# VH-VL binders against Probable DNA replication complex GINS protein PSF1 (gins1): the designs that were tried, part 2

Target 1, 191 residues: Probable DNA replication complex GINS protein PSF1 (gins1), of Dictyostelium discoideum (Social amoeba) (q54hr6)
Amino acid sequence: MFTKTAIELIKELRGTDSIPHYNDTSIKATIDEMIALYEDLIKTITEHKEQKKEPFYLQHAITFHNSINRDKRCILAYLNERLNRIKEYRWSSGQSLLPDQLKERLSQNEIQFFSEYDKILTEYNSKVGLDLTIDPQPPKELYIEVRVIKELGEVVLNSGCTVNLNLNTTHFLKRSDITNLVKNGSLEHII

## First folded at step 6 (VH-VL; framework fv_namilumab)

Design m19 (from e1 with heavy chain S55T)
Fold by ESMFold2-Fast, scan of step 6:
Structure m19 (fold): chain C 191 residues (1-191), chain A 123 residues (1-123), chain B 107 residues (1-107)
Amino acid sequence: as target 1 above (191 residues)
Amino acid sequence: QVQLVQSGAEVKKPGASVKVSCKAFGYTFTGYYMHWVRQAPGQGLEWVGWIYPNTGGTKYAQKFQGRVTMTRDTSISTAYMELSRLRSDDTAVYYCARLGDSYRSSGFYFDYWGQGTMVTVSS
Amino acid sequence: DIQMTQSPSSVSASVGDRVTIACRASQSISNYLNWYQQRPGKAPQLLIYAASSLQSGVPSRFSGSGSGTDFTLTINSLQPEDFATYYCQQYYSTPYTFGGGTKLEIK
């Protein structure tokens, strides 16, 4: 019964590589449980202090205390893991602006955290003259540098353009236009 | 095994309404956004909107605002899209699609699609 | 709305060829770009997400590249199953928008 909702928060994260929708319902329920348990704990301690008979005083006090601490640890673990995933998202995206779909999933505090984390990264990158989070991939496969190994003369490419492929000349051409010429040994890809 | 199963084809007259269903299997229905995408015969894909089954929250493309309503029934893991005041140019295959994601790759993507529901609007 | 433009609208190729399809966004979308394949009469299937990540179960002959506004999908050693229509899709901002599609036809 106790701590079940808090444990489910952790299970939700453990089973996914997502940043799932902020589970405000379960967090609220867990906080409400903690408040109720704390009130019960105070009542139990007060009744014992008043020398009133209460069956299982020590058992109840320990159970309430342990349940409150477990709920607290689960909420903190849940929130901390979400923040770690938000940091990793920033590194992988390289972008200062959140996509709309992610904004729908984050709490206001998490959106604020992203903004602060982004500011730190952006300022650091500016000072070193480098953006460490930007995807380094330009469209590498669109154009390649090639050397003519076999005299071909004027060749009409798929684009309709003609190019003069003289022996030992170097050209920067669209890969799709020359794939067969590279494969048959007429052109050599310069890496 | 994740699967999205949609309701059967519909033929409607201009001005009528159509309600398409999408039943989810093999995953926690409330954990994923459900999007709707349509495709007119011989044409490309057009995004209609999404519903988040956990809360019932929705977002629609401006073009459909006021004509489309998305709902869900969590007890049977089913999402619905209702389009009203149908016009002949609403003739299309309507797909439901689950939005998957990964924080490790910054990706949000339609990883599973329903089989599609053909909606024909003709006089 | 972010406009997505694909080039070419159609391409004819033979089995074993290398095919490249281009996609351009009207504004920078970082790497928030997906590629889908649609075979005739079937629902679209995810191929590439986040511009360059290969979806599980998709053959390694498919690859994606690009960032910002210009993106490409490449198919190495075209197979008979690859004759389909290909769509790029941005998820940077709502509404989600798709390219016009590129139909890959048998030469």
Scores: ipSAE 0.561, ipTM 0.750, lowest interface PAE 1.2, mean pLDDT 85

Design m2 (from e1 with heavy chain G31S)
Fold by ESMFold2-Fast, scan of step 6:
Structure m2 (fold): chain C 191 residues (1-191), chain A 123 residues (1-123), chain B 107 residues (1-107)
Amino acid sequence: as target 1 above (191 residues)
Amino acid sequence: QVQLVQSGAEVKKPGASVKVSCKAFGYTFTSYYMHWVRQAPGQGLEWVGWIYPNSGGTKYAQKFQGRVTMTRDTSISTAYMELSRLRSDDTAVYYCARLGDSYRSSGFYFDYWGQGTMVTVSS
Amino acid sequence: DIQMTQSPSSVSASVGDRVTIACRASQSISNYLNWYQQRPGKAPQLLIYAASSLQSGVPSRFSGSGSGTDFTLTINSLQPEDFATYYCQQYYSTPYTFGGGTKLEIK
């Protein structure tokens, strides 16, 4: 089904404080799906305008467009969460070098991101005469661990990713996607 | 709920090989590195190597290179460590240990250990 | 390889005492250091990770400090169950290396 591979990327981040191995396979699969959907969309539009072959092209165009955008949002959510975890790692360690175990889990772009983030933070600390990472205050959590205390079933998040919120299950979800569900008592923040 | 269960004690002659197993329960076996650490009687802990069960990739301490082989069987969530050309000084308890991690604390740590397998090498 | 040196090799103490164990790395390892407790005949147990983070379920009388090359494990108000051997371990670079251990003995 459409967007299924993209949803699996977000599922990898649930219930874990890990920075998991970069999921190149699922990212490639999702991008390939987006390319195929985009090509189908362009073909549908072109055939309608030039050859007038597709009587339901508007419905097809809307479906393809929505699926592409959903895949895109899920990939961006996955990549942004990984970068946020890398940033928090830097704040927690207070140091410029990554341990070997973490280097093996990151993409080359993520390793470079860490290096550049570290450089910016180090330069800023030098200018203000402080090292903000020596006594780190953890950044505000973007993802939180929650337990489902009221059966919600399948829910589509603002990111476009679908989650199954079954009674008594535990999930690690972006705080902004579930703030209202925590406030109304459907989800309980695990501290 | 997370548990690592190792195979039973082994007695081997010098020059023989031993294969120790470590079966994982209560977590996704392929998501965590499995390390092997040994401890000779009355001595400290010594790192042997690791296997990443998802890919089968391995890394060994230099002193064991050429004598140790780490493998896994994902269908039964089991990791193996085989040590060949055994010597008397290989007599030790061999532990498997799961490498946990946390980005919130910059941690990588052995959060769960097997019970240990005593390997005795004697004539 | 990064060498880890623990001191002392053994320490004798009484219940209620404050005990400090030191660990030194041969080069800077940031805060990439763990502490383990091993009771006789048992596998090691994680006490502290990332130099100062207390593992869930570990009593608050255990604390870790230090960064770079010098680290300490402190047990505030020693209890009978604390008589064990303690190991530091670095995870900054491969190969992973352990300290020689510190045996905590009843006085």
Scores: ipSAE 0.611, ipTM 0.809, lowest interface PAE 1.1, mean pLDDT 84

Design m20 (from e1 with heavy chain S55Y)
Fold by ESMFold2-Fast, scan of step 6:
Structure m20 (fold): chain C 191 residues (1-191), chain A 123 residues (1-123), chain B 107 residues (1-107)
Amino acid sequence: as target 1 above (191 residues)
Amino acid sequence: QVQLVQSGAEVKKPGASVKVSCKAFGYTFTGYYMHWVRQAPGQGLEWVGWIYPNYGGTKYAQKFQGRVTMTRDTSISTAYMELSRLRSDDTAVYYCARLGDSYRSSGFYFDYWGQGTMVTVSS
Amino acid sequence: DIQMTQSPSSVSASVGDRVTIACRASQSISNYLNWYQQRPGKAPQLLIYAASSLQSGVPSRFSGSGSGTDFTLTINSLQPEDFATYYCQQYYSTPYTFGGGTKLEIK
């Protein structure tokens, strides 16, 4: 019910090899739903603490919390799948150039991601004297999948991009940006 | 079975407008960009523009800016291209074409084309 | 706008011949180039995308090569149904642009 819009985002990617147009409308609608749910949750908690006894307080609080978390998971799954498709596009093209049709479909953050991903691949290829994009497997050492073991919150990367490293979230990040965080046990390499 | 079916031939006088339709079958109409390409008799292919049916967003070649309008009706899976202030050099076969793509191949390509609509502009 | 130039504008060949068609872009377009075949009175049909990828259902005698500015379409062992006009098309930059076409004629 509360998560219908978020589910549509995932459905849009299922069964297609396309990179569809960034669905800003559904993402905004889902975020607005999450904000409304969060405000309702806060109101429910506040009324309970102020002796305004809502009869099913705990049940309603759990329902709102679960709906918000479902919406978050859907948005992250949508965004992460898009980023994965952008990475595969880069490997397929073998080039740093981003065609206008793809620029039309990507969000500004996704265009920035492509630029950073390309920069890493180009830098690695120049150091080893080959073009790895001829081989369709990305170099795991340059970008690694990590899980957040200790809450870090907002972190600024060397690229200037910020990322929210929240407990138990999974991210695909440049190894050089997070070496110290993996070393100190804040992030766990998923191999 | 993917198919694009266009409206029939049109004969127009200079200064008139023409509206060509392209009805899509066999796929999710709102999931793909629809492009328009024309071909004057005995000449090559010329890109006119595109519409993204999901939002109705459009992009036109500068040559046609101010004269072309692309629209769609999602309830009948139909795209339209209207060209106004027609000139004799607008005489051409007008094609609609679906833009297929795959992130696995880095390709954007016209995988399905309508049969074409002959638009003749003469006095 | 990116200008696409095809050479030759026409070529005469016999069944069984190997034919090569060239396409040149006025600036680098990576591998963002498609090849189409157009038979008289019909809509164009996709042959090759991303410079060298063969479209499903297209005979293996067709192949594409090149990157940057210079591209080639090759037809090995020409068949009667191959006598048509061939167009290259770039999709790196809007507006999309096509080559002037190469008409393949029977000798």
Scores: ipSAE 0.614, ipTM 0.817, lowest interface PAE 1.2, mean pLDDT 85

Design m21 (from e1 with heavy chain S55R, light chain S28D)
Fold by ESMFold2-Fast, scan of step 6:
Structure m21 (fold): chain C 191 residues (1-191), chain A 123 residues (1-123), chain B 107 residues (1-107)
Amino acid sequence: as target 1 above (191 residues)
Amino acid sequence: QVQLVQSGAEVKKPGASVKVSCKAFGYTFTGYYMHWVRQAPGQGLEWVGWIYPNRGGTKYAQKFQGRVTMTRDTSISTAYMELSRLRSDDTAVYYCARLGDSYRSSGFYFDYWGQGTMVTVSS
Amino acid sequence: DIQMTQSPSSVSASVGDRVTIACRASQDISNYLNWYQQRPGKAPQLLIYAASSLQSGVPSRFSGSGSGTDFTLTINSLQPEDFATYYCQQYYSTPYTFGGGTKLEIK
């Protein structure tokens, strides 16, 4: 296809979880289409000024208005979706510095948006004394509830925790610290 | 299931051209950048370039400028890398690799690789 | 171009050992570093992305750390299938560059 429509902007974003290269070609084509539609409307009105065919001109006005609004909605949806993806990337990455791969894909305005959004996040996190974009990462080892079925007394786990494993007591411990004790029948998993 | 399947081994004389294909399965081909990476026998990995299949945009490493051309055919979900004016030091396994770069993830990484295509340039 | 230096070039180790591989970037790359494993005759496989994020399906014995210029890949308890070559790769700046590789061999 020689020219792209505004619909192609949305189709591209729908087909990827990436932030693809800014599609200035399709945006310019869409704007050019809007200008051409406007010029056609003006020409039609001007050429038929004396012919006073109101139903004919009303139809042209309606067609123009619908086409312009569709193109506007598509461009705004495209730009808004890109900004939302940029915000999610910043949140997920936790980093203030853009890699070249992403920087090459953003418009100048989008680069400025990232910088401003990053500044807001870092200032907010600094003020509350924590970084909300840093994933605290759930414990790699699951914690499980266990019952002591054989008296073990005081035990030092690999994690450095000291626990007193008395008969019939229940504990919530890292599975990795107690795998051998469960396997040998000293501890019973409670679900 | 995501899979990248490359064309078979090639033996070429110095000065010839080679065109390697990489067919994608199990995902939307136009939604991901496709990179090419080569590895000379007993050597490390060397980045060659990328193609964006949706619009056909490309970027090549300076070392290969003027000799490499990357293309794609979206109708068959296939990417191509053509290297011209081959030299003996172009002997390598050439890999295609998909760039994972979801805006929901924390990076850009090669999450799936083709099996590799051995290109031998011998006099 | 950003140069990536891995050390050592090779390591001999036994099953059950803890192994660490270092990777140094010639300039600050933040956390924009990936680690790949390549078994003999196979394509590379992603292990870790963004310096410390474990790829889905990769065993928890693999971990990555570091930021800026100095990075480490650690294998906590070696398994037989871990004897392979490991590569770091930066994606902060174009062109993408890889370390020279570290071959992990049986002792």
Scores: ipSAE 0.616, ipTM 0.814, lowest interface PAE 1.3, mean pLDDT 84

Design m22 (from e1 with heavy chain G57D)
Fold by ESMFold2-Fast, scan of step 6:
Structure m22 (fold): chain C 191 residues (1-191), chain A 123 residues (1-123), chain B 107 residues (1-107)
Amino acid sequence: as target 1 above (191 residues)
Amino acid sequence: QVQLVQSGAEVKKPGASVKVSCKAFGYTFTGYYMHWVRQAPGQGLEWVGWIYPNSGDTKYAQKFQGRVTMTRDTSISTAYMELSRLRSDDTAVYYCARLGDSYRSSGFYFDYWGQGTMVTVSS
Amino acid sequence: DIQMTQSPSSVSASVGDRVTIACRASQSISNYLNWYQQRPGKAPQLLIYAASSLQSGVPSRFSGSGSGTDFTLTINSLQPEDFATYYCQQYYSTPYTFGGGTKLEIK
């Protein structure tokens, strides 16, 4: 029970490329469980206060500490993963605007985080004279390295050259000759 | 595998109410927003509103505020849209649509649509 | 409300043609724009999301570009099944709004 809610937080993120609704209910439930465990520890100590069994109290304190730390790590992992997704969202959008649907899903602290992250990224881009969020794609190259994902056999390229594109082989070819094959999933660009 | 199945066509008189259903298959119903979009004959698409099945929260376009009610039944993975005080210009095909999303592309998009429900309001 | 304007309202083309459809937002919407295809008597189908991301299962001849206020949908080599109506849609702010549509007709 103590870790069940924390596991549910992590499971929620693993199954999706979404930024799901901030799970305040599960976070509060986990914190409440930690408080309940603390209160049980205090009751145990006060009920047996006349007994001088230091090893007994140390064992309970260690168990409590380890359980609390596991739950804290789980909550932090959940929150950190959400922040990482928010950062990725900013890189993908390329601008400071948050759509209403995303605002509905974020906590107040996460909205503030987006604003601060946007400011940092905007200031950095200004200093280097570039907008790194606008150009997420690799620089244009005359030749690129590709791997064959779907068996094509011998292919005549637009340039008139012939190549043997066998499954799982790698080739260094003119981008212009193979753009359609990369786009349709027959070839995979190796970066 | 994902499918949205809507209720059949309705014919109503002005002033009546209509309730359209949309049953979801092949995904976790409570994990996705459900939107409603209508299309009058020969016209474009018009957004009506959304419901978030997990919480029951709703949001409606201003022009429908006070006339539309969106609900859901999580036990049967079904969303409902009820439009009251019908007028002839409410005649349209009403679609339910699932809002998909991806943080990797900053996308929110209607990835699956119901087949549509024709609602005819005639005197 | 954000107004979405498509041009042209209709276009006539032949199989194999390159077709370009434009969509303009009344204010900046970042890349928060989707493109849908609607065949007669059918529900709309998602083609492109986030201005330039191709939906899984959609042919590579479809591509989207643009940001801010000006967006373009391109079909590189038109096929018979592509004769349909195309809609752009913004999702930056509520209410969600659609363009008026562009009907692609056989020449």
Scores: ipSAE 0.605, ipTM 0.806, lowest interface PAE 1.2, mean pLDDT 84

Design m23 (from e1 with heavy chain G57E)
Fold by ESMFold2-Fast, scan of step 6:
Structure m23 (fold): chain C 191 residues (1-191), chain A 123 residues (1-123), chain B 107 residues (1-107)
Amino acid sequence: as target 1 above (191 residues)
Amino acid sequence: QVQLVQSGAEVKKPGASVKVSCKAFGYTFTGYYMHWVRQAPGQGLEWVGWIYPNSGETKYAQKFQGRVTMTRDTSISTAYMELSRLRSDDTAVYYCARLGDSYRSSGFYFDYWGQGTMVTVSS
Amino acid sequence: DIQMTQSPSSVSASVGDRVTIACRASQSISNYLNWYQQRPGKAPQLLIYAASSLQSGVPSRFSGSGSGTDFTLTINSLQPEDFATYYCQQYYSTPYTFGGGTKLEIK
């Protein structure tokens, strides 16, 4: 089956909580198949130039298109699921450095993705933590956790950001954006 | 049922080599790293190295570099550890262990162990 | 190499007791720490992974805590089968290293 290699990539991720070793072999085999399909299409078109819009060419173009799209979707699904697992790993570990065993399993691009994702999380957590622990009073901006006591729906904050404040939902927002909503009893500060 | 079955006890003279086997059952042998850990009588656990059966790639603890060789035979789902130039302080039970993992908890752990192979080095 | 130090090296306790075992890493290892139980003449068995995650099939009386350099294994109510040697193990950096072990003895 022409999608055998792509199916193997998906199969590796099903029913496991692992981040398995990057399957370079199967990815390369799938790409090689796509290249071979492309070369066959070009050869067919080149050899039958006088029939450019005949059903013969249409059939080959459709077959190529469907095969390439299927293989591409499988590779993207595989890569996206791996990235999702890498993100989850970062959340559960709480640290910026990968253990050696995980480094052995990731592609170079995945290692760089982890580094960038970690940088974003570290910067966000540092900002939030600093606001909560260092400067609890104005004029510095604090983020606080609030629960919606009165249905407000979609609200535009002072910062220009839009948020959906539905009854009994919990949000983490800048104190300065919601001071009036806390004071009028629409939002409740969660300690 | 996942199981790792090791070869029987060995008695060797100093300077000899020993080769211990570990046969895997109940899982895809090439999908998991296989580690080797030893334990001298009455002592603690000491990591020796690992092999990735899919590729044959290995990594050894510096202490054993140059004396240990790890191999595998995928046709019979068996990993091997060979230790050369044996000394009396190499006397230990040698374990193979499968490395499991979970991205949900950031874990890498030895979830299944062989029963151990006693290697005795004496003159 | 990351050095793992366990304390105490041995502890005597009675069935029903709460026991704690400490493990210290020579450098920060995040939560990359496992706990194993070894009964005499047997291979080690995984109890806790990633510092605090209980392995499937392991009784809930076992729990792990800690991060960075200081870790603890707790047994809330000792059972007869718990008298064994316990090892911590880091998997942050190669080579993997184990603590010296803590032998839990019947009082």
Scores: ipSAE 0.598, ipTM 0.790, lowest interface PAE 1.1, mean pLDDT 84

Design m24 (from e1 with heavy chain G57Y)
Fold by ESMFold2-Fast, scan of step 6:
Structure m24 (fold): chain C 191 residues (1-191), chain A 123 residues (1-123), chain B 107 residues (1-107)
Amino acid sequence: as target 1 above (191 residues)
Amino acid sequence: QVQLVQSGAEVKKPGASVKVSCKAFGYTFTGYYMHWVRQAPGQGLEWVGWIYPNSGYTKYAQKFQGRVTMTRDTSISTAYMELSRLRSDDTAVYYCARLGDSYRSSGFYFDYWGQGTMVTVSS
Amino acid sequence: DIQMTQSPSSVSASVGDRVTIACRASQSISNYLNWYQQRPGKAPQLLIYAASSLQSGVPSRFSGSGSGTDFTLTINSLQPEDFATYYCQQYYSTPYTFGGGTKLEIK
């Protein structure tokens, strides 16, 4: 039920070698979902305060908390992956200036992050007497194409984001998130 | 195989409008910016603008502002460029081009181009 | 707008020659410059991006260099298929702008 909007953020990044436009719409929707979940948690606690030790009341609180944490992990995974791509861009370009095409795709915080990362990299290169940005780039995160062989439904990945693994559907997923599912025969690697 | 296929040549009178199409094949249409570039006979390349098919966002060169409109239809992976109030100096081959980019390079580049659409404006 | 100036407008050369084409930006554009080749009657084709990066499938005789305002495209040992028009293009600032082109003619 929950986390569907957050999955859109991760899905957008997994299929592209680009830094796509900052998805403020989906981020806001995910945050709004987290706020709604939090408000429901507070209402549940407030309304049933005298019964907070009741097993079913505690289960409701745990369920809301876990849903909020899943959404949070998905947003953080999205934001962290974008920052990693921005760092790799700086390593590749060797330049302190961002072109307009890229600036319009970044959030204000991401532009600031680029500036600070550039400063750190420039200072470090001066210390070692090398320009590290002309060296080979960090390796790409490995993603593989898989087909679902056994119905799994909604599955929570190591990143904390959920994916709907319906029978015979094809997905492009991070290898480390699905290694065990490929090994146990639930997913088939498409080569 | 990535391919951009444009509509056929057009002959228009001054003051008319022309709408050029560019159909994309072999990639996720909504994942890449589509730019338009024109070339007058015997002259160089001139950037017109871009559309981001995922959102419909557009940016136009100031020279064409108010006369150009870029749209897309995601159901058929097709981008359109409409130029209105045509003048004889709008006579040119109009190209659509995909903007390739990668965070592993500092590059934003036109990696695939349509075959071009000749638009002739004459009385 | 950033103005891109190419020199020369045309150059005559023979197969086997080394040819350099210059491109100058009216202001610093870092390394945010691409090079395209256009054969008569055809759409342009990407050769070099980010001033010096060779596009996949492009012959190694093509190379690019420069940063800031001054850039060069070099063709080492011209082949018959290289007689075409070459354009530089900046992508540092919107609007994107192209050089006027350099036509490579057979001598």
Scores: ipSAE 0.563, ipTM 0.788, lowest interface PAE 1.4, mean pLDDT 84

Design m25 (from e1 with heavy chain G57S)
Fold by ESMFold2-Fast, scan of step 6:
Structure m25 (fold): chain C 191 residues (1-191), chain A 123 residues (1-123), chain B 107 residues (1-107)
Amino acid sequence: as target 1 above (191 residues)
Amino acid sequence: QVQLVQSGAEVKKPGASVKVSCKAFGYTFTGYYMHWVRQAPGQGLEWVGWIYPNSGSTKYAQKFQGRVTMTRDTSISTAYMELSRLRSDDTAVYYCARLGDSYRSSGFYFDYWGQGTMVTVSS
Amino acid sequence: DIQMTQSPSSVSASVGDRVTIACRASQSISNYLNWYQQRPGKAPQLLIYAASSLQSGVPSRFSGSGSGTDFTLTINSLQPEDFATYYCQQYYSTPYTFGGGTKLEIK
């Protein structure tokens, strides 16, 4: 049966975080086999029109329908999973540039899909004034959430930043700026 | 468990050819591009080319075009790099390296390297 | 071809020091940059990929940053085993190109 060729497409994607080379050979083979199955069905119906029409043709029609739908689902699942990986790649790269190695692996339609997806995402980010795909690395220094336990009022931090530390308020501040205030019990680290 | 094991050191005369092998273990050989990188003594790394074992497709750096040929034998999970018309300045350690990748991080990287094959070209 | 320039070509440091190595691409390469460590007589080993992603099994004292044309590799609290040569490598465009290397030597 043709199912084995379609299963090979799915196997390529399982258990890997790769975007493997577009499997043009297996896709074309699966499509060719589906066409051959269709042609065999038509030939069988045409050549055996003298036989019991309803039971004979229903059996062949059902077998064909189930086989072609299974193969279609496999191809669509393969293509859709690849598109999902391409979308995730765009999110992780944060850029419109595709490396040559990835271009080598994508079909022409997939390259076009990337360009369209990138355009949509870039236009949306322009309107918001924020690039949602850029994941800036956190500052070298750690920030922590603290609650003010003792009224301090306006405090000038080592960074030169002034913050108003009112009783029972919470703040997100550089650990290095407030180490002494946590140590002396004026601020409580929120866990 | 992933390993790339290369053939032993070679000494060749100028004008000769050398064929270096790289046998892959512990992963699906046809699923990953195999690259070749060389390093002359005391020098930096220089990319030579790649082969995609599944199809046999290759790409070479322009500097080596016409002198390098990359092939593979999928039955023994082995990649080959043959360099012809050798010159003294081809003296280098030649490495094979697997190109790992992740769509989750947009990465393509040499995650596993062979131990290197020293090719010495001298008269 | 994209030219990769590393600075400095060598640096002398002591155990416990913080070391930074710079890498510059001749054109924008997004975040498509890797860092490798090579010890004498050994094959290179992947440290950082996609400019800032730490490879599994690599100590957390190594970090990478940058995008576009300017990139840095930082080693916090240098250890004896870190005295090696470091290479940046771009994978945006074929041919793949490496920086000239930075040799980290003991002071």
Scores: ipSAE 0.597, ipTM 0.794, lowest interface PAE 1.2, mean pLDDT 84

